# VH-VL binders against Rho GTPase-activating protein gacHH (gacHH): the designs that were tried, part 8

Target 1, 179 residues: Rho GTPase-activating protein gacHH (gacHH), of Dictyostelium discoideum (Social amoeba) (q86l99r1233to1411)
Amino acid sequence: SNKESLPFRRDVIEKVINHLRENSLDTEGIFRLSGNMESVRGIVKSFAHGEPNLSFEVHNISNALKHYLRSLDPPLIPYEFFLMLLDARKNEDAETIRNIFWKIPSDNRVVLTLLVDLMVKISENSNVNKMNSKNLSIVFGPTILKPRTPTLDRMALMTETQLQCGIIQTFIEDFHYIF
Below, E stands for the ipSAE of ESMFold2; O stands for the ipSAE of OpenDDE; V2 stands for 0.75 times the mean of E and O plus 0.25 times the DockQ between their complexes.

## First folded at step 1 (VH-VL)

Design u05 (framework fv_umesolerbart; at its last look DockQ between E and O 0.78; V2 from the best seeds 0.00; counts 0 for: pae E 8.1 > 2)
Fold by ESMFold2, look of step 5:
Structure u05 (fold): chain C 179 residues (1-179), chain A 117 residues (1-117), chain B 107 residues (1-107)
Amino acid sequence: as target 1 above (179 residues)
Amino acid sequence: EVQLVESGGDLVQPGGSLRLSCAASGFTFSSYWMNWVRQAPGKGLEWVSFISSDSSTIYYADSVKGRFTISRDNAKKSLYLQMTSLRAEDTAVYYCARGDWEYFDLWGQGTLVTVSS
Amino acid sequence: EIVMTQSPATLSVSPGERATLSCRASQSVGSNLAWYQQKPGQAPRRLIYGASTRATGIPARFSGSGSGTEFTLTISSLQSEDFAIYYCQQYYDWPPTFGGGTKVEIK
């Protein structure tokens, strides 16, 4: 697969998140279950063009958002924050995580806030949708927080993945402190 | 018919390598997080490894980190476990298990790995 | 990681009698607990999830209860097919961990 980077479009992401907030909180397995691959690819193209097409079943929309965020270069959390966040998580330092979050560029912070708020709302209804903070962190950890140069060392990659997921889990569980 | 079928278990010497496979049928494999769970003869169950539906998140038990590699091929509806530097304590029946790391709702029949000199 | 302790290791009961199996977690897991049955030569089978929710197709004689650190699986009126080993498993936190098992055998 030949992966081109996609442009960061704050207005598109906001529309998609708002749509999911209105339509996905009761959906079992939201962000975990697959969509129709052809539909998902078409929806991702509509995001990239700035004209999100949201007239699809909700799993196709959630998968499209996930794929769109994965395709951003730079990622939603810019590369320069990667090591700082991982180190703060390793030290269990939520105050430093909060301080780093507020240094992220404004447009990225707004989108992060909306995205994590959506995850909080989903996790609060996990008795219905089956997606708790840990499940959501697995989906979004490596998707929105990535190193500039991925390691080829399998052990280092496993450790980084644990910390990436842990940061997202911290965002969800400590939302009102951090955001 | 919804099922998981493991294969590739064998007798190997310590330090050896082995690749386990798990074939899924009857459900949308690409929608599920997958696991390996093992059971030493006469012993209890031990979770081994986890892989998310798109392979972006992978976890290992401390006992196997650096020696085992989990992977999946969603087009082939298959889960794999590449094992290297095998030790006697890796002797077990290895189960393919469907679900997330929260609970396991579908299990295969298991495949036996014996590590003995 | 969260240690799951099952007791007793072996429970000898007569057919038609009640079996009560205990599972203790080293820290609170809320209701994030599953129970599995394993018959000789077979893979585990999920009985209960969410501490008390019976999986589809599981007979009504199986019931789960508890929350936090203490959990119980109850089998009312043991049938011949119920003599097996039972495992509890927490899914509150990483990694998922299992209890050591309780063997239910005929008295």
Scores: ipSAE 0.016, ipTM 0.657, lowest interface PAE 8.1, mean pLDDT 89
Fold by ESMFold2-Fast, scan of step 1:
Structure u05 (fold): chain C 179 residues (1-179), chain A 117 residues (1-117), chain B 107 residues (1-107)
Amino acid sequence: as target 1 above (179 residues)
Amino acid sequence: EVQLVESGGDLVQPGGSLRLSCAASGFTFSSYWMNWVRQAPGKGLEWVSFISSDSSTIYYADSVKGRFTISRDNAKKSLYLQMTSLRAEDTAVYYCARGDWEYFDLWGQGTLVTVSS
Amino acid sequence: EIVMTQSPATLSVSPGERATLSCRASQSVGSNLAWYQQKPGQAPRRLIYGASTRATGIPARFSGSGSGTEFTLTISSLQSEDFAIYYCQQYYDWPPTFGGGTKVEIK
């Protein structure tokens, strides 16, 4: 979709992630199942006003977080790190992924750390919520990591998508090494 | 009723193209990941392709990469598989399957694709 | 890719007897394993997911067990409608892969 870029609000996103950490770990299909789109839009607008509206059902709040992250330009992981992260993942080089993580700007890095920590907690409870690290990677791969100019080559796009998901899976599975 | 209905299976010559469709009803299609799974006559099941709920994540089996394209239209509640450069070994019943890639909780009845001279 | 191996290829049992089907993964898949039943001319039907969780509507005579690389599907007191082909499937890693199937036929 042609969604307008939202301002990067670290304090707002921290409040949203903390709310989900407290309220979503037992929720089946968290981040996968859709919420009510009208409610989601209202929650996202509350982000622009600096105070997130967290009085909604948890699927609406989780989808609002996805919408917000997807709408960031530049994305949560800045464009300059895209190709180097994909290359490191292709080589299964966790040390290089760790080194790249620590070069990410501090506000982005803190938000990414909180988001991945939430994903780790969700995946640890996957017997209840059904969202393991692979499932979360499908949701967040293209959401927080993307190229400045998308390729028009279908084969390259498919390869990039697989690596984007692989990076997020690596963040979750190797969290205590990387973060 | 919660169901998936496939269509588009046909007899095609090697090198030909074919488009399969899958119509979903009875559930919120836009919330689910979708897959194509095939089965050659008398053989086992082989996963073909995956598409996430918003089409942002797509995977293909190595045997079909570069030849098949999965897509979906959430407004029409439909899943598609565009097949090109078809080979004899692509002959199979093609199933549309719902659920997470972890498990397929809803299957269509399948549509037969025969690639033969 | 992770290779799934099922044994035996064919299992001959009498109605009322217990059937035990095996599934082996070439590497650990944790509990990310599903079992499907397929009858002639029909689409597969999911029986078990998460190695041991029975899907809604599946009779209690079906049970799954195992973790890591070794998995078992047990059908206690086999009924006439249970003669079918059974497939295991891992969903730990891409691509999701199926076993070759075990045909359960009447003795």
Scores: ipSAE 0.073, ipTM 0.699, lowest interface PAE 6.6, mean pLDDT 89
Fold by OpenDDE, look of step 2:
Structure u05 (fold): chain C 179 residues (1-179), chain A 117 residues (1-117), chain B 107 residues (1-107)
Amino acid sequence: as target 1 above (179 residues)
Amino acid sequence: EVQLVESGGDLVQPGGSLRLSCAASGFTFSSYWMNWVRQAPGKGLEWVSFISSDSSTIYYADSVKGRFTISRDNAKKSLYLQMTSLRAEDTAVYYCARGDWEYFDLWGQGTLVTVSS
Amino acid sequence: EIVMTQSPATLSVSPGERATLSCRASQSVGSNLAWYQQKPGQAPRRLIYGASTRATGIPARFSGSGSGTEFTLTISSLQSEDFAIYYCQQYYDWPPTFGGGTKVEIK
């Protein structure tokens, strides 16, 4: 689906993440379960205008964040890092992944750090919220780590998707080492 | 009532194609991961394919990669499995299975796919 | 992939007796294990998840235990409706994989 790109608003993202950190750690299926789509769209619009509407239940807010991040162009992790990260993941090279992370532009890196920190906190409570590192990686992999040119080959796409998710899983599980 | 209902199972020749459908009801379909799991006659269970809520993540078993395509229409509360280049070993009852965590908490009654010359 | 091995293939038990089913993983899956029951002509039904948590509506006579590579499903007192095939499934890593099943039949 051709979604319009929204401007990158670090300040808004930080506010939303902080809100979710405080209110969503025990929420079952956070970031996975859908909210009300109309509410979600409204919240996303509020992000673009610089004032996040956080008066909704956490599924709506979390989905709004997810959709907002997905709409970013370039993505939260800029395109130039996509192939490098995938390659590093193929080789199970956490050190290289770490090195690549620290080359990401500062605003993106800060937001990514906050986002993954939130994922870590959520995953630590996975017995309650049912969102472990794997599940979160499935949600955020294709959301924040994308190729500039989409892969048309089905088999290649499968591998790509697995690697995308794997990178996010690595971010979560090796958070203290990478970030 | 919470349920999944599969359809589309048929007898096809090797190399043929078939599209399976799964209709969901009684729950918010768009919030759940969905899967196809199959069972050959008299055999055990085999996971076939996974699709996330928003279709952003898809996985296939090695045995069906390149041949099967999973998709979903959340508006229609439907899950699909497009099967191509069917083989005799694809003969099975195909179940639509809802994902909770990464196990399957809801199953349809299945639809039989028979691949035979 | 992680290979799940169930034993025995067939378990003959009398009504009212205890049934013990084993499931082994080729590598550690932590507690990411589910058990399913399948009766003839029916779809599988989830019994246990997280290795030891009973699903909603599952009778107390069903219990799961174990972690890592060794798991057990126990039916404390077999009822007539419990004669079925039981499958274990790991969801630690992709792809999710099932055991070959244990058929619990009447002795």
Scores: ipSAE 0.072, ipTM 0.714, lowest interface PAE 3.8, mean pLDDT 93
ESMFold2, look of step 2: ipSAE 0.006; ipTM 0.614
ESMFold2 (binder alone), look of step 2: mean pLDDT 93; pTM 0.938
ESMFold2 (binder alone), look of step 5: mean pLDDT 93; pTM 0.943
OpenDDE, look of step 5: ipSAE 0.060; ipTM 0.708

Design u06 (framework fv_umesolerbart)
Fold by ESMFold2-Fast, scan of step 1:
Structure u06 (fold): chain C 179 residues (1-179), chain A 122 residues (1-122), chain B 107 residues (1-107)
Amino acid sequence: as target 1 above (179 residues)
Amino acid sequence: EVQLVESGGDLVQPGGSLRLSCAASGFTFSNYEMNWVRQAPGKGLEWVSFISSSGSYIYYADSVKGRFTISRDNAKKSLYLQMTSLRAEDTAVYYCARDSIAAEDYYGMDVWGQGTLVTVSS
Amino acid sequence: EIVMTQSPATLSVSPGERATLSCRASQSVSTNLAWYQQKPGQAPRRLIYDASTRATGIPARFSGSGSGTEFTLTISSLQSEDFAIYYCQQYNNWPRTFGGGTKVEIK
C-alpha cells in the first residue's frame, strides 16, 4: 500500500495516554463512540508536530489516539511478533505471551504498557463507562497487532481477528502477570 | 440521564403522510448510529430503518423502501422518520433506538424511547 | 433477508425454575446476535449481545450461548420480574431482523 504513515512519537503518545487516564475513566463509550471527524484529524496533525492538542472534548482525543496508533507502520506491536502471539493465544499459553512481550523493543513496550494500563483502568470502571476488556480488545486488537500482508481469505481473516482480540483481552485480564 | 423521546404519532388515512421525531438527551447524539423499530398491536418487533452517525449511510426494511425516509439533525439532537403512502399494515408503535457499537461492530440497541403510536385507518 | 425463528412461542414456568429459549437463523449470523426483553407497556431492553455477552446491569441469571444458526437464552432461576416477551435479533446482514418472540408466562 502507498499510504503515508505518521512517525512513532513515544513522547506524544505518553502525553495523550496520561491525559485520558486523568480525564476519561468515567466516560461512557470511551474509544467506541465516534468523535467529530474534522476535530480528530486536527488533533492527529498536532501529534505529528510533537505538541498534542488536548483542549478538545475527550471522545475526539481518544479517537485521535486510536487513529494515530492505527496509522503506524510498523504497528505498535512490530510485525515479527504477530504470528507467534496468535499461536501462543491459540494455545492459551500466558507464559509464552509474557516472554514475547519482553522481546518487544523498549520504546514500543513502554507505550504498550501505558496503553494496556489505561485499558485495565477503563475496564475496571466498565459499570460506568460501559467498556469491558472484550469491548476494548475489539477496538485495539486490529489497531496495534496486525500482519505485514493481510489475508484475503474470509475464514482466515475471521480466525486471525478472533485471536488478535484475544491477545489484547489477555493483556488486559492478565496485566499484572504479563507486564 | 440518557433518554430518547418520540413524538408525532397520530391517526392518519390510508395514502396519507406523517413525520415522526425523536429527541435525544443526556449523551452526544452525533456519536451514535440510530434506528427506527416498530411493533404492530399484539405483534413482534420489526426493524424499519438505520442511519449512521454522520447521516451518510442509510438502510431500510423492504416493506418501507421508497415510502419512508430517515434523517437526522445533529445540531438539534433529533432523529426523524418521514412516512408517505401509508398503509393499514404500517399501524404500529414506532420506537427510536440507539445503536451500541464498538468501533468495528454493532452490538444491538442499548437505549430505546417509549414509542409513539401511528394508526392508519379510515 | 435472514429469517429468525424463535421457539417455543409461549413458555409457561414457575418462579425459581429454569427457562430455556431458542432462536434459529435461516443462515449463519456468526455471533452477531442480541437478545431483548419486553415487559407489557414498555420499550424493549437489551439483555445480551455478541450471542453471549451480558449487557451492563443485566442480572447474572441471564446467559446466552450459540453461534452460527442455533442460539439459546437461559434464565437460570426465574424471578417474578422476568415474565415478559423475549426477542432475538441478528445484525450480521442488512436488513436487520428480529425473531417472532417467546412469551415467558407464569405457570
Scores: ipSAE 0.000, ipTM 0.450, lowest interface PAE 16.4, mean pLDDT 86

Design u07 (framework fv_umesolerbart)
Fold by ESMFold2-Fast, scan of step 1:
Structure u07 (fold): chain C 179 residues (1-179), chain A 119 residues (1-119), chain B 107 residues (1-107)
Amino acid sequence: as target 1 above (179 residues)
Amino acid sequence: EVQLVESGGDLVQPGGSLRLSCAASGFTFSSYAMNWVRQAPGKGLEWVSFISGSSDYIYYADSVKGRFTISRDNAKKSLYLQMTSLRAEDTAVYYCARGPLDYSGYDYWGQGTLVTVSS
Amino acid sequence: EIVMTQSPATLSVSPGERATLSCRASQSVSSDLAWYQQKPGQAPRRLIYGASTRATGIPARFSGSGSGTEFTLTISSLQSEDFAIYYCQQYHNWPLTFGGGTKVEIK
């Protein structure tokens, strides 16, 4: 609910992403493999206080970032862009996706750019880390792009999930065109 | 109680157009996704098209993309399939089918309407 | 697209015998699999969904099992009204796909 949402801290997210860019590109299963849950909770609390604790093992830090992004309300990509991005992806319209990206508020857009740049670098090392653009899209699609009111229709949910993942995959694969 | 009744099937020439209708009753039509499924004479089932309750999500089989258009009128409790550029391989009984909210196959089917594409 | 393969194409069984029908997916569909029965001149009727859950009103002699890529529909003590064509369907990914069907006919 609303009472569990954490404040959006661009400065904190930048520090965490920079740390992961330096320390995680060769880590197998990065963002997929679980960390220690108590360590993850402690790291997330440090994010809320503005001073990220980056002394933990890399899987704990990556899971803390994932958890933090998932807890944002509104999400990293604001609710108003959800349907228009899904429609653009459904039409395989990369130009419209790019145009929508540049309408996102500047702090959210900068964070999204840093996050996708990290995903690009991870995917380039997928032969070592086993995380290609499709794997990363499954992790981040539902995390950063979601509707205000989730659908209970299973077929619609399946369609939404495929399109959400498709948007993140497009961000990674067409990074230099969109960003 | 729940009923789906198709209509509009006819004999049509290759390249022709035809509109199928499905009248729903006995449930809140706008809450359910609807599908068209076809069956060629003596052959198996083939999924054709999907539309969500809100019409926000629409999908087609590759064999009909660009030629068929699915739509619905929730106030009239009706589902439609507009077919254009019809081909002999489109000859089939066309069923409308209801997907439950937490989709688990099709729980209700209409009786079907026969479309024959022949010169 | 996920290809669904049913075997055998035709199964000849006497009343009172057990019938076992197979359905294979070209890639994992988890438990997102339904079974339908179709009698001549009729629309299909849903028997099983979620691989193993019986639909409302379906007799206990019908049972489904399996997950991933291998699934079975079993009809214990087959009755005269069970002679029909049976189809499996995956609803895991778009496009939705059906198996080619298994015709259960009297010996």
Scores: ipSAE 0.000, ipTM 0.459, lowest interface PAE 18.8, mean pLDDT 87

Design u08 (framework fv_umesolerbart)
Fold by ESMFold2-Fast, scan of step 1:
Structure u08 (fold): chain C 179 residues (1-179), chain A 119 residues (1-119), chain B 107 residues (1-107)
Amino acid sequence: as target 1 above (179 residues)
Amino acid sequence: EVQLVESGGDLVQPGGSLRLSCAASGFIFSSYEMNWVRQAPGKGLEWVSFISSSGSTIYYADSVKGRFTISRDNAKKSLYLQMTSLRAEDTAVYYCARLTGDYEWFDYWGQGTLVTVSS
Amino acid sequence: EIVMTQSPATLSVSPGERATLSCRASQSVRSNLAWYQQKPGQAPRRLIYGASTRATGIPARFSGSGSGTEFTLTISSLQSEDFAIYYCQQYNYWPLTFGGGTKVEIK
């Protein structure tokens, strides 16, 4: 249970994603490279207060978005969809993944659509920014998808992580089919 | 002030095609998400299709997926629904409806256009 | 998809009386529920959103309540223009789904 989870602010997330769409597509290692920890903490606090501070260097803003999304409880993709998405990915069933997407709450779905659209645009520019769909899946898999009860078995956790990343990769690669 | 005016409804035979249009006025069309909602004679409301403000995100009800295509022209302030492979169960009044921006409830509706699919 | 069930299908009331309309969701939709009024031959008209917030221009006699799976629309002191069909709509999950409607008619 995450006692310190931040409130879900669709309006804030949309503003941050729009800023990154305009400013980050050519940035090497976007979402992978760390920002300044002090700056990131300050930006995340501004998100919680509804007034995102976007005057910082792009790596600080991207890391603040990651931290904010990771802190959400329930996560961006609610707990109830976790196992069914993993099962659909294991079966390479894009149609079922799409059907599950249709069941996600509308605020979460709109944010997920904007986030994945950003990931698609970043991956299309991977020759410059070095972030392809696999790289982005490693970043966002555990960020927006997680079980309510953490997996303790090491081998099960490895399989789970591969499927989580696989779902994000499917979202990026099959974007126009799923979204 | 806000107005949505549908047109294009007609009598068409099963398997036929028809294009519906919705002309918007009184608001910044390019800032709003738009939908088609239908109502069969004597029946309730059924959501048909969604298009985002930019046109980049599109959703369809399972009953029309693969047969209907939603599109918009922000410069002309118009919304469209291209209907193909029409079935008798597609007979309905089709409404153009605007979403509020932040949430997916309908704040304004057009007066509707009747589509009748019959032999 | 989320199934929305409205009851009763028809409610007969006299002018000046209170009408209470129910709407049930097959799963929790939080407070993301709207109510619409439709008169014969007319498009639906917005009434309530967020389960309890009256839309601009809607008279105070209309009130909404509830959250999760059980919702109520109440019309106090019914006026002649309130006889219509009322629909609830959830907007928590896609696809967006409507209830079957409740017809409020003169007793």
Scores: ipSAE 0.000, ipTM 0.481, lowest interface PAE 16.2, mean pLDDT 87

Design u09 (framework fv_umesolerbart)
Fold by ESMFold2-Fast, scan of step 1:
Structure u09 (fold): chain C 179 residues (1-179), chain A 122 residues (1-122), chain B 107 residues (1-107)
Amino acid sequence: as target 1 above (179 residues)
Amino acid sequence: EVQLVESGGDLVQPGGSLRLSCAASGFTFSYYSMNWVRQAPGKGLEWVSFISSSGDTIYYADSVKGRFTISRDNAKKSLYLQMTSLRAEDTAVYYCARDQTYYYDTSGFDYWGQGTLVTVSS
Amino acid sequence: EIVMTQSPATLSVSPGERATLSCRASQSVSSNLAWYQQKPGQAPRRLIYGASTRATGIPARFSGSGSGTEFTLTISSLQSEDFAIYYCQQYDDWPPTFGGGTKVEIK
């Protein structure tokens, strides 16, 4: 893809997550339903400049966060943790997942903690917003956890995708153990 | 305010060379992929070339491959088109146009310069 | 390459009337279709993208519809500043290609 990576701004991401925590828990399809492309683009640009513009409708802000996280290189969970997390998930080893989480660099770890806490709160309100832990894992698995070199093998890609989603689901469901 | 200003258009003999420039202002140039689009007198629009935000990915229309070279200087906020072996059919107004591929998949060209006229004639 | 065909080539309309412009693709472009307005001596201006999404600052009287191979740009209650040439453009596949244009002129 010709998409360029954006700088990692912990302060910006924290402000955006806090805004969503206060404003999105009752929003149906949060993170799943699309925002307006022009609005989302403008919001993402404001994130890159360190001045998040949060005056938009909540679907635009949530999609902006999603796209901003997707643009990070390295991703929110650094490349070095990809295979070890997938292996731990394949073995259903929550203790190893926890140990790996605590090896993540502190800025990334704090952001990941805030993001997963938001996902926990959204999933707890899934009767209203229709976004349970599985739905959120499909959104965020490929967004924050990915390999440095994508596989060209279709079967391996399918297996990796299931495990990526599984890691995020484990983060949500075992939040108080891991985080 | 987003502005794109082209320059360098001139009258050139067939077989000649010319360099076009596009100066960007009012936005972070290094974030955006850029395009050159041309329009022959009284005719429609024809895409010429693409360059990614980093400069690493480049595409050309078949009609100009091997003759035109697109480049950019992000520090100078400038886009360039080096044209060689010019032909009468290259006569056109050349526009630089901003793409939206950086944040989202392409949605067409959201801002255009006013164009610079290249005339290839003997 | 994907060929874009616009019709009619010229449309004569009175101010306040509705103008309907057609754009056809030689193969499906999904909704990856933009519309541009060009006034004499000026650069094109993007009006619509994603077949139906109005660009920021574009008046509500402009609307786009369609998907696949058949697309329409509608200008309701045509204003004096709307007399221009309109181009459709697909960005579904490389190279991006434009239609031949529809000139909207005063009757």
Scores: ipSAE 0.000, ipTM 0.455, lowest interface PAE 16.1, mean pLDDT 86

Design u10 (framework fv_umesolerbart)
Fold by ESMFold2-Fast, scan of step 1:
Order: C-alpha cells, then structure tokens, then sequence
Structure u10 (fold): chain C 179 residues (1-179), chain A 121 residues (1-121), chain B 107 residues (1-107)
C-alpha cells in the first residue's frame, strides 16, 4: 500500500463524486458500509491512472473515494488550516469558518465544495440511505482534516475528533453560507 | 418529494409593482441556492436572478437591475421576487428554480410550475 | 454576456429517427452547459448537465457532447414523448444565459 505517493487529481475526484451523486443517494449506509477490499484497491489504482474505473458496485466506489482522500498528503484541507478551523468551531464561529474556507487553495476548495454538496444530498435522503449529517461528519472529519503531528493524548484526541466532526457538520448544515 | 410552487402573478399596469413568492417543500431549503427564470409568451427562457442559500450572494440580469429584488426566508422555506417599475417587456411566466452545484457553478435541477405576470395598459 | 445560439429553430423528425440539436456559445463555457426539455404548458425539466452527464431518470437515448463553444444533444431513437422544445443553458459565467430553443416536432 503506497498511500503517500498518490497524487491529488481534481479531475478524477470530480468524476467519482459526480458518479456517486447520480448513483448512491438511495444506497443504505453509503460511505459507512465496507466494500470489497480488493475491488477498492483496484479502483484506487485507476485514480492514479487518471481514468477512474466506475464499473463497480457503489460501496466499492465510495470506499475507494474515502481511501483516496485519506491517502492525500497534504490532506484535502491543508495542514495550515487545521488548528484555526478547530478554534473557530470551538467558538461556534461560522463566519470565521467561512473566511478560512475561502483561503483554501482553489483546487482543494472546489473538490471540498463538490464533496460537501454530495454529503448534503445524501443527508437530505437519509430517510432512505440512513446517513444523516452527523453520520457523514464521523466518516469525513478525520479523513479530510488532520494535524501535521498526530495527537497521542487520548483525551485531547477525543476533543479534537469531536471538533473535526463538528466542522464537517457545519459545512453540511451551513453549506451555502460557507461555500 | 421536491416541490416548488410559485404565486403572485397578476395583471399590472406599466410602472406598477408585484411581489412573487415560491414555496418550497421536500428538501432542506436552507442548503440550496435559488433562481428566478422567466419566459415571455411564445419566447425562450431568460435567467432573472440568483440568491445563495443564506442570501449573502445575489446576482441580477442587467434587464432587471435596480427594479427587482430577490430575497428568501429560510424559516418559511420561501423565495421572493419584488418587482417595481414594471415594463411591458417584463410580461412572462416566472419560474423559481433550484440551483444544483456541478463543479463550481449551479445548473437548475427542479423548477416550479410558474406564475404569469402580465404588464399591460 | 455569453450569447447561446441553438440550431435549427425547428426540427421535424419521424418516430424512431435520430435527432441532433446544436448549441453554440459566443465564448468558452468549458463543460458548464445544461440541456432542458419543455413541453407545452409545462415547466422545463433537466436532461443533461456538465455537457454530457445525463440526469437521473433520463432515458439512455438522450446524450450530450461537446466542450468549449460547440455542443450537441442527440436523441438516438425518438419516442412520441420526446416531441418538445429543448433549451441549452450556460452556467459558466454571470449572467447565466439560455439558447433560443429548438422545437422538435413530429413529421
């Protein structure tokens, strides 16, 4: 597994997100339920090739997107924004979160916008798919937002995780205010 | 499911005013941008105005700038278009349409049935 | 503003035949182009967005292609319910603009 060597490919991520937006809104447990690990690895490989293989079952494609996003270094939300976003969330300051969002590099910001738009649409269909904004925040909080130096203290890590999830939940719930 | 219902269209004399409303249901209204699009009788579609989900960003077609005001009430799940200084060329069916993000911009995924505004003496 | 030009204004086609509708932008709109279908007395409905992505529920006989300034909507085997007016729309730049429409009618 060579996660750190995967390049950030905006075009690939856009194609994958658009596919999921059209095909996954009714899928129970989307992003929560595991796919077939061998299929997921094959799909992630196709991302590196610049042509995502979308012929697989939707759970495999969604897991491939999660795996790819988790493998990004720097993460989708660059390291420099981590502490300031957590601080703004701790203060329940949506305006500061919005201001920080607009400082994110344009390619990362566009991808984040597409990803959160997908999360909004999934959460709107939570009666069917069982994935509300809280569920999605647990999946994506640590995936796209993380510190440069890992937090080792258990209590600090728990607080940090709640704030990471809170930021993603704010992105979903205040989508058009922030984005 | 997703429903948009316009109301407020009427017959108005040139120079008059009207307020159009659009009632939304079946989705989280506060999470979507909204638009007004009009269509003159027997003519094509013309985009009129855009409002972001929180109302912080607003755009107008040049033909209506200074005369029309778009607004929204997220608690009431309603979109509004206040029209002033109406002209004969504003005669049209007015549709509200929901903005859906694709890449970095919004296309219109759901439309209401429209409300007719007639400006005539 | 970006001017969208559709051709032809009217296309007469028999059921089962292929229809090809053109849309031209006065400047590049990348792939930020949508197609809408409108039947008499009805609101428009989405067909295609991102120039080539079919909206959910839209039959496979509808396909979009193109990028930049030249776009095409193809209906590969026209059904009776496909007779309508079709509009292209660019959403690349403000103000958003629509083409004048192409009326697809039965011959």
Amino acid sequence: as target 1 above (179 residues)
Amino acid sequence: EVQLVESGGDLVQPGGSLRLSCAASGFTFSSYSMNWVRQAPGKGLEWVSFISSRGSTIYYADSVKGRFTISRDNAKKSLYLQMTSLRAEDTAVYYCARGRLYSSSWYFDYWGQGTLVTVSS
Amino acid sequence: EIVMTQSPATLSVSPGERATLSCRASQSVSSNLAWYQQKPGQAPRRLIYGASTRATGIPARFSGSGSGTEFTLTISSLQSEDFAIYYCQQYNDWPYTFGGGTKVEIK
Scores: ipSAE 0.000, ipTM 0.470, lowest interface PAE 18.6, mean pLDDT 87

